# VH-VL binders against Imidazole glycerol phosphate synthase subunit HisH (hisH): the designs that were tried, part 21

Target 1, 225 residues: Imidazole glycerol phosphate synthase subunit HisH (hisH), of Colwellia psychrerythraea (q47xb5)
Amino acid sequence: MTSAKNVIVDTGCANLSSVKFAVERLGFEVTITDDITIIQQAEKVIFPGVGSAKHAMKNIKAKNLEAALQGLTQPVLGFCLGMQLMTESSTEGKKSSTEGNNDDNTSHIVPCLNLIPTNVEPLKAQGNRLPHMGWNTLTQVSNHPIFKGISEGDYFYFVHSFAAPISEYTIASCEYGSTFSAAIAKDNFIGCQFHPERSSALGSKIIQNFLELDSTELNQELVNL

## First folded at step 9 (VH-VL; framework fv_ofatumumab)

Design A21 (from hfw with heavy chain P100S G106S)
Fold by ESMFold2-Fast, scan of step 9:
Structure A21 (fold): chain C 225 residues (1-225), chain A 122 residues (1-122), chain B 107 residues (1-107)
Amino acid sequence: as target 1 above (225 residues)
Amino acid sequence: EVQLVESGGGLVQPGRSLRLSCAASGFTFDDYAMHWVRQAPGKGLEWVSTISWNSGYIGYADSVKGRFTISRDNAKKSLYLQMNSLRAEDTALYYCAKGSYDFVWSSYFDYWGQGTTVTVSS
Amino acid sequence: EIVLTQSPATLSLSPGERATLSCRASQSVYSYLAWYQQKPGQAPRLLIYDASNRATGIPARFSGSGSGTDFTLTISSLEPEDFAVYYCQQYDNWPYTFGQGTRLEIK
């Protein structure tokens, strides 16, 4: 068994090489693992994900990671699907429309890790193309430590069709037909809907801010969005 | 063992229609995105269409938009490609391919069928 | 669309030699790049995904490297069965695109 200061959780549902490279180019070492003991002993945990909440939760449960992730007390940063898995549930199983020959008939709420008490629902794109894919700006940014050096109007890379609505846990917002949470946080759990590993120098700044974070900064009084 | 078996190809005249099918086995079909990729005689690979596990997200190559329709039947473990208004340039071997995970926006193709031949000619 | 350019178009080598195949993207695809092998009369087979991870069952002589716009597939010591066409594919953005292929042939 190895000990690791920084860990990337291997959920089986992410391009882990891109995340690992983004961390290493900042001068940090990081270990990709699904080992519960290594994850629990790490100082920082990165929780990336791509795809649907349904598939990701199946993999998390198959690897016996659910309880381990729920018990983490050190800072945890989720990317994209990783953020969505931190919520109570995702409605990703629901289809907003049916086609004549389309026989999925699935209308399921996917229970997630329930680390941050909000929910993921279909993005209200108001006629805009889904997924929301490409560069877009943060419209509101709180004074959360992860946003040191980040301002309203800064561009980040998004690719998603589901989003958490604005709530008391929102620490940054974005607009794409409607306003949604670009990032959410509660205690030691922080999630961003965008992909920092793909968001140029600003994304690197988010990762750097997270890796340099200490737990006392998470108890600061934050300005609500 | 993962298996993908394509069918429905044939010789058709320009302007007509064909429906391709792909029967999948050896994996949980509704956990993965599915794709169609084609290869014209003596040419390289061209992505045609993709569909997420729940049919909620669908993409098409510009060359086939408005003419082709991808669909899936998770209960039957089958993928389909309805090809309308066929053109000579659609002549190719059409492969059914399994995605690396359930969504379509970022997927490589980990398993491929042997393909079904579509020839559009007078 | 993102254009993938493979070079050389044809690579002539002998069994036992090292093969180095290049794939260059017109814009960054990060690590969202896969390599496929296609033998005559067969469907493509996944070799490498996420730029550097070997697919299940792929021999250790195959390796991938690179990120951003520059990618390399290396075959450390060619076996007779390795003479085939190799394609790179990006899955960072839509439409999904493939390189035009590198034909690896016996010298």
Scores: ipSAE 0.014, ipTM 0.608, lowest interface PAE 8.0, mean pLDDT 87

Design A32 (from hfw with heavy chain P100S, light chain N53K)
Fold by ESMFold2-Fast, scan of step 9:
Structure A32 (fold): chain C 225 residues (1-225), chain A 122 residues (1-122), chain B 107 residues (1-107)
Amino acid sequence: as target 1 above (225 residues)
Amino acid sequence: EVQLVESGGGLVQPGRSLRLSCAASGFTFDDYAMHWVRQAPGKGLEWVSTISWNSGYIGYADSVKGRFTISRDNAKKSLYLQMNSLRAEDTALYYCAKGSYDFVWGSYFDYWGQGTTVTVSS
Amino acid sequence: EIVLTQSPATLSLSPGERATLSCRASQSVYSYLAWYQQKPGQAPRLLIYDASKRATGIPARFSGSGSGTDFTLTISSLEPEDFAVYYCQQYDNWPYTFGQGTRLEIK
């Protein structure tokens, strides 16, 4: 039986190689896999994603990964869509509005993995261009272990039109017309709306902090904003 | 199987507008990102704009930002490019291209239409 | 923006010969690189995606390799229909960018 210390969950996303390269550049080995047994036995699980929550959840269910992911007890780090899939639901399809005369719209609430009790909704950009694309700062940063060496004002790379609001699960915030969760966490599940694999030295630090994480450091009473 | 058919090109004077259309068939249109790519006469390929499956993510090349608007109608399986304030440098063959994925990040272009010609000249 | 530089600009070869085309990126694009073939008067056709995966219907003589910043398209034994312009394209980041093209011409 093959085992791996660090794994990247293969959700069918084309962006897996950038995450693998980011991990390997830090001196860690990592395996991309959709094998439930390998994922469950790993010490660290990275859960990346790009694309729509609708299609990602369809792929997760088709690969029989839903229950496996929900049952993980080791540290799990999600990037961008991976973070969004950790929530209860995404309203990514509910941005078009009709005057009540047409059912022909793409509005849809997408149930997600329900690992962290918050929801993803359209980013309230207040006139700023969507997507929120480019470098932006963390406005508040908790004492969560993944933020060791990370401070308020540090720049990370974002590309998104949907976000989780501020909640008791927020461990870092960002502002783009409104304040939203740049990162969320509950127990062993940690999600970043930004892309650590594309956020230069600071993004590498997030990944390194996660891969070096001791599970005894995951205490919600000490790490929430 | 997969077909993309562009239309709406023509000769137009600088400062005027054109609306390009692309009719898609042979695949589930609302599962994929869609793109516009142009090619000036005798030149290479230039990406113009992209739109995700649900129109939630939209991007533009710097050369067309503020002038061009990409949109899609999933019920009609159609992609559009509204081109305003046209300039001589917008003269090109405009291709409709199907993304490999539903999202605008990480998508290559697996199928292309025949293109529609836009000539901006006085 | 990520700049893709293709070399050579023009490659003159005969049928039966091996063609090697290069594409270099100004920064890492990982494996998010595609190759397209364009014949005169025709739309581009996808040949290779994810740096090394052959698209459906593409003959085995076409292969791609490389990662990061240095990529190669190889045609192991040229057929007459292979004389065309070849473009690389990165899809790692916006804006999507193409190389300037390599023209493969018959001698």
Scores: ipSAE 0.027, ipTM 0.612, lowest interface PAE 7.5, mean pLDDT 87

Design A42
Fold by ESMFold2-Fast, scan of step 9:
Structure A42 (fold): chain C 225 residues (1-225), chain A 121 residues (1-121), chain B 107 residues (1-107)
Amino acid sequence: as target 1 above (225 residues)
Amino acid sequence: EVQLVESGGGLVQPGRSLRLSCAASGFTFDDYAMHWVRQAPGKGLEWVSTISWNSGYTGYADSVKGRFTISRDNAKKSLYLQMNSLRAEDTALYYCAKGYDFVWGSYFDYWGQGTTVTVSS
Amino acid sequence: EIVLTQSPATLSLSPGERATLSCRASQSVYSYLAWYQQKPGQAPRLLIYDASNRATGIPARFSGSGSGTDFTLTISSLEPEDFAVYYCQQYDNWPYTFGQGTRLEIK
C-alpha cells in the first residue's frame, strides 16, 4: 500500500508536473495518483485540469473517480478546469450554440461533479478576444483563508473561454468584458479559475495557504463569510 | 464529403520559413479542432500542433515549440502552419487532420493528402 | 509525455490468417486510444477510436480491445488490402503521441 498526505488527482492534465513542482518548491511532498484509496486517505487534494470539461469527465468516469471525488471531506483545491469540474455543469458550445440557437442539443452541456452548485458558461467577453489569456487582477477578494496575503489588484494568470458567473459561492472576482468568478468555494471544495502554479509568488501563496489550511479554520471562515 | 487539401510545401534552405495552408470542405469547419501531423520519409507519424474550433486553445510538440505557429481563419475555412527557423529534421510530409471534437480534438477522423516540406541546403 | 510502444515491429502473415497487433502505453490512457491504417503513398485512415469503436465504413473484421496500458488491434481474417502499416495514438494526455507503427506484410 502507498499513503500520501498531499495528492494531485491524475485527471490526464498536461500541467501535472508544473503543479507538482509548485507544491514541492514550498517544501511539501505530493503524489500524483488516480488511486481512489490514496485520494480518499489524503489530508489535502489538489484537482488540476486543462482542456475540455467533456474530455475530463470522460476520464473521471472511466477511472471510476466520480463518486470518490464527490465523497471527499478533506480540503480540495481545483485549478482552472478543475474548478469548472466542481460545478453542476459546463456549457462547451460549438459555433452555432454561441450564436443563440435553441437548446435542441446545439450546445454541448457537460454534467460535472456538482460539488459547488453553480454552472460554467461561455465568458461574456463583450468584444474582447477569447480566450481570456494572460495576467489579470482580482477585482474582489473575500476573507477566505486561501487569500491570506492576497489583495484586490493582485495579478494571476488566466487561460479560459468559459467561466462561472458571480454567485453566493464566489470568493474572488475578475473582470474581462464582464465580471466572473475568479474563485468559488463551498464547504471543503475550493476552485480557482486562474492557474496558481503559473502565477508567480502570489500563485505560490495560494497553494501554500491551501496546504497549511486546517479544517477548523476553513469551517469557521465559511460560517463568518 | 469531407475534404482537406494542403498546400504551401516545397524545398527550402535551413533557417528559412514556410507557411502551410489547408482548405477544408464538406463539414462545418467552425465546429471542430484542427491539427497538423507530420511524417518524415520512411518514419512514423508525429503530432505537430492543435488548434481549437475558436482558436482559444493551441498546442505544439516540443520539437517545434517556439518556431511554428498554428492558426485558422474560420471565415475562409482554412488552417495554417507558419514554420520559422526550419531545420533538416523538419523534413516531412505534413498532413492536415480534422479532430473529432471542437476543443482539443481527440482522434483524427479525416486527413488530407499532405504537402511535402524538404529542408536542405 | 506518454510513450506508445507497438509490437511486433513487423508481422508477416498470409491472407485468411488472424492478425493481432499490440500497443503498450508508458502510463494509463484509459480508453482514449485510436488505431490508424496507412497504405503506401496514402494518408492514414481512422480504424478504431475509444479503444474498441469501429470508425464509419470500417469492416467488421477489424476490432479493438484493451484499456489502461495494454491495447490490441485484431483483424480476424486478413484480406489482401489489409497489408499496411498500423499506428496507435493516445489522446488521454497532452501532448498527443503515436506508436512507432507495426508493418503488416504478406508472407
Scores: ipSAE 0.000, ipTM 0.441, lowest interface PAE 14.3, mean pLDDT 84

Design A43
Fold by ESMFold2-Fast, scan of step 9:
Structure A43 (fold): chain C 225 residues (1-225), chain A 121 residues (1-121), chain B 107 residues (1-107)
Amino acid sequence: as target 1 above (225 residues)
Amino acid sequence: EVQLVESGGGLVQPGRSLRLSCAASGFTFDDYAMHWVRQAPGKGLEWVSTISWNSGYIGYADSVKGRFTISRDNAKKSLYLQMNSLRAEDTALYYCAKGSYDFVWGYFDYWGQGTTVTVSS
Amino acid sequence: EIVLTQSPATLSLSPGERATLSCRASQSVYSYLAWYQQKPGQAPRLLIYDASNRATGIPARFSGSGSGTDFTLTISSLEPEDFAVYYCQQYDNWPYTFGQGTRLEIK
């Protein structure tokens, strides 16, 4: 088809080149863009990111992408920060001076796109080194289509200090001092905390499964973890 | 104009401590990761430590882990490196560098002039 | 860790000549590679980022190319001020690593 069939959303993130390379080596064309019309008309949207939710949301709002992203009906796959931006909010902006007061705390919370109604919090690493950086296993894996050919115990590459907790939206889990969501999904929005573009053959499998996804598979009843 | 000014270097005996500071101006300090890079006399560049915009991400070179502590004060627009248990091999010019992104991933788009640390008996 | 190997260690050329400097990574860094110039007594200066993008204020004679494991910095026509040490750096993975440097000197 056309280069607009598959899109990588340009949020100003350094991760864009590696994601583009990961898609192209699978034989797919992909366009990096912040053009609302091109994004809305794409068959598949990849939403990557590294960095903080604060910077990414500032850039998304400056580019007038917030409403456009919230209105997408085609499959959308977020990586790492992209997954975190799909949630209701991130506590990355939390400051020690406001921690003891929930009303005052609203000013330090970074509102995100609210595509999947969960939240991102500091990872409860229980004395383990932060960031959670390196190869780690999926402890539970749902029957979601992006996990075709993926099993419990499979290794993926993680680098993060913040995580979404286990919820009804969790489609895969991981453990690093505490159990957190390795991937979440709701309707057409899918996010993974790991970096499939860095996870070798298994990461390529996730990207391939997404790009070959039949949109009707997202309309059937799926079991989340 | 982006400026980074390092201070706190000097001559110090092995086993002692020094605290380096870097004063930043000309950009929104709390929107970027900050880095320390060192260069031993006549040698190449060696990354020492990194801190994200919110101090949530911190990394160290294996050679300094457990001895050095990076920190930042966004209100004061300052970056710090607390160096403990100094060794002769820590002798170097220490550069403060601005990250290209708010996260730890990225290249170093601006550098200070460096502050000299000499560890000698 | 990812090891970056620069070649040659020293390159002796005259003003007006073309310089080609190589940086090879021990594993793929995709396009997450930067080039820095360091003149004697000065701090490093960013030249190229994301393998091929020129930093602000860098003259057009400087260009970068490559991806994955093999990268090149090219200076199309050397000016006297270009004689310096050049370092490549990867920011794909922890820890951040630099090449050992290529010294560009006047013949």
Scores: ipSAE 0.006, ipTM 0.497, lowest interface PAE 11.1, mean pLDDT 85

Design A9 (from hfw with heavy chain G56D I58T)
Fold by ESMFold2-Fast, scan of step 9:
Structure A9 (fold): chain C 225 residues (1-225), chain A 122 residues (1-122), chain B 107 residues (1-107)
Amino acid sequence: as target 1 above (225 residues)
Amino acid sequence: EVQLVESGGGLVQPGRSLRLSCAASGFTFDDYAMHWVRQAPGKGLEWVSTISWNSDYTGYADSVKGRFTISRDNAKKSLYLQMNSLRAEDTALYYCAKGPYDFVWGSYFDYWGQGTTVTVSS
Amino acid sequence: EIVLTQSPATLSLSPGERATLSCRASQSVYSYLAWYQQKPGQAPRLLIYDASNRATGIPARFSGSGSGTDFTLTISSLEPEDFAVYYCQQYDNWPYTFGQGTRLEIK
């Protein structure tokens, strides 16, 4: 069996080559894998995702990764859909125009990994185009260690139609018709709604901060937004 | 295994309407985003429109926005393109194409139908 | 919109030779790039996705490389059935765009 210090979780459908390139250009080695043992033994886990929560959760369950991911104690960084999968649920399920039957209401909710106790809901874009696609700024940034060298007003690349609302777990915010969580965190689990691998030098800084993260920094009382 | 069969193409006068259909088989239709891509005679490929697995999200090329409407019927495993106010520059072979997952963004096209020809001419 | 420029427009080679096809993006598309093969009278067929991953059923002689703005499709040893038009496509941002194609023809 091979072991790896840094891993990228292979969910089967994500663009993993750009994430691997973003890590490697910073001088770190990283392994793309869906092997539970390799993931569990890694010092750092990157959890990227593209697509819907429904499809991603189907793939995670098919690969038997659900319990393995939920049991991770080392730092984990999720990007975009990866962040959304860390929540309790996503409302990316079917939207029915018929009666609000109990079964019909349940079909609107996709259960996720429940690592951070918040939920993903449709972005309230207030007439702006969906998806929220392109460069946008962080409006508030906490003192979380992944934000070393990152300030309010810094630009990151977003592609999403669903978002987590502001909560006690929010570590950065963004505005696109309404204010939403640009990043969330609880314990060892950190999620960014933006794509660091696509966000130029600032995105590289987020990845670098994560890979250089000392686990003792997460044991301190951190101020969320 | 995966098959996409387009129909509904034909000769139509400028300003008129045409409805294209695509019948899908060999995969779980409602787990995937679906797309229309066209190719004008002797020209390259042009993305036209996109629809998510649940119809919640659609996208259109600027050249067709406001005139074309993409839709799907998951129970019938069918994709549609309603083309209104047709122009000579809409003349093309129209392909039905499948995305690799259920969302409309970040999509390449892993399977294509054989296409249906639309000719807009007076 | 992101413009994809393919070069050369036409490449004339013999079976057994190596073909190298280029696709350049007007701005970074990271690794969100696919390659398609289209034979006369046929629909396009996916060859490569995410810049370097071979699609199911695609022979090992086809390989993709590159990231950012510069991408290459390589056919290590041409077979007669490989003479076709090749298109690149970016899916980093909307609208989805294709290159204008490279025609690979028998010398």
Scores: ipSAE 0.019, ipTM 0.584, lowest interface PAE 8.2, mean pLDDT 87

Design B12 (from h27y with heavy chain D30E, light chain Y96L)
Fold by ESMFold2-Fast, scan of step 9:
Structure B12 (fold): chain C 225 residues (1-225), chain A 122 residues (1-122), chain B 107 residues (1-107)
Amino acid sequence: as target 1 above (225 residues)
Amino acid sequence: EVQLVESGGGLVQPGRSLRLSCAASGFTFEDYAMHWVRQAPGKGLEWVSTISWNSGYIGYADSVKGRFTISRDNAKKSLYLQMNSLRAEDTALYYCAKGPYDWVFGSYFDYWGQGTTVTVSS
Amino acid sequence: EIVLTQSPATLSLSPGERATLSCRASQSVYSYLAWYQQKPGQAPRLLIYDASNRATGIPARFSGSGSGTDFTLTISSLEPEDFAVYYCQQYDNWPLTFGQGTRLEIK
């Protein structure tokens, strides 16, 4: 088996072929794999996901990928669920205090990879429809290298009901009833709540910026907005 | 082997109610999103409703919103569709269908039941 | 809602021939498209997901291609059991929608 320069982690999600196509159309070679050795030796790792954190973490643990992913030192880019899996935990559901037992609140907290110290919570949509589905703008954009050629007001494609709040790790924001993290980063781990593979030319630019990234550029980034 | 078995269909007058059930076996029911899809006689497929693994997300087609209620009982490995204020245009074969993940977005249907017939007629 | 238009409505062919079925979306669904086969009196069966990935147990003669708004299901050499109705389905946007179906019938 040969080493791969660029890797897409096979977490069992549905959008792997679309992500592979998005990378390859930019002229890059990429391999979809769940092989720990190939992932660890890659220069760039893309970590996509669709589904809930519970199912994805179950698959990651079943494939013995948890420790391998946590130990990665090369740049890693997560999309949508992939971003959410990089956090400490995801809250998949909380039951209302108005259930038949008024003080019995049930929380469905899913521990995630804990690569970026923030959490995923239900999106505070303030009467707007969930999921947040469709094209929406980045309201604030940091000087992070993945945003070269990207400006405030640029449109990206979102589909989600849960979001990371604004924190010291936020590198781009979006508004949908409330302000949330459109992208987060810490060290070599970068996550986008939007789907670059579905976001037209601008999404392609995010992927290109990531694949062209070097370690010195990461040291110069602004993590906060 | 994955099996989905629907029941509860029948002939019902307009304005009345029916409750459909789907009994699941051969997979870890509590780990997957479940769906109802219907097919009117001689017509194509129409998505009706969706529910996530934990009932945390529920979606409905506009044609049934406010009248139908999807629910699940993970301990009993069962999916339900409570159908109120039934109309002639609700006449269809109703399929229970399994999604490939526990979440509802990006859902195609990897396994289907045999369906249960609902006829709304006076 | 995204409208999926399948063509032709009916395709009459003989066993051994190549079948090409089209599905066009009113707006881009990227690669979020599935194909199903339905025989009379039976539930639909998943054939293809993510536009080109063959579902488990589906014969190699079935292939899917396309992206954006234009998708094709190809059956390279028809077997008698392939004569059925075929539906495409998009899962890019809500609500989930199906095409009206293409009936593949024996000539």
Scores: ipSAE 0.018, ipTM 0.603, lowest interface PAE 7.7, mean pLDDT 87

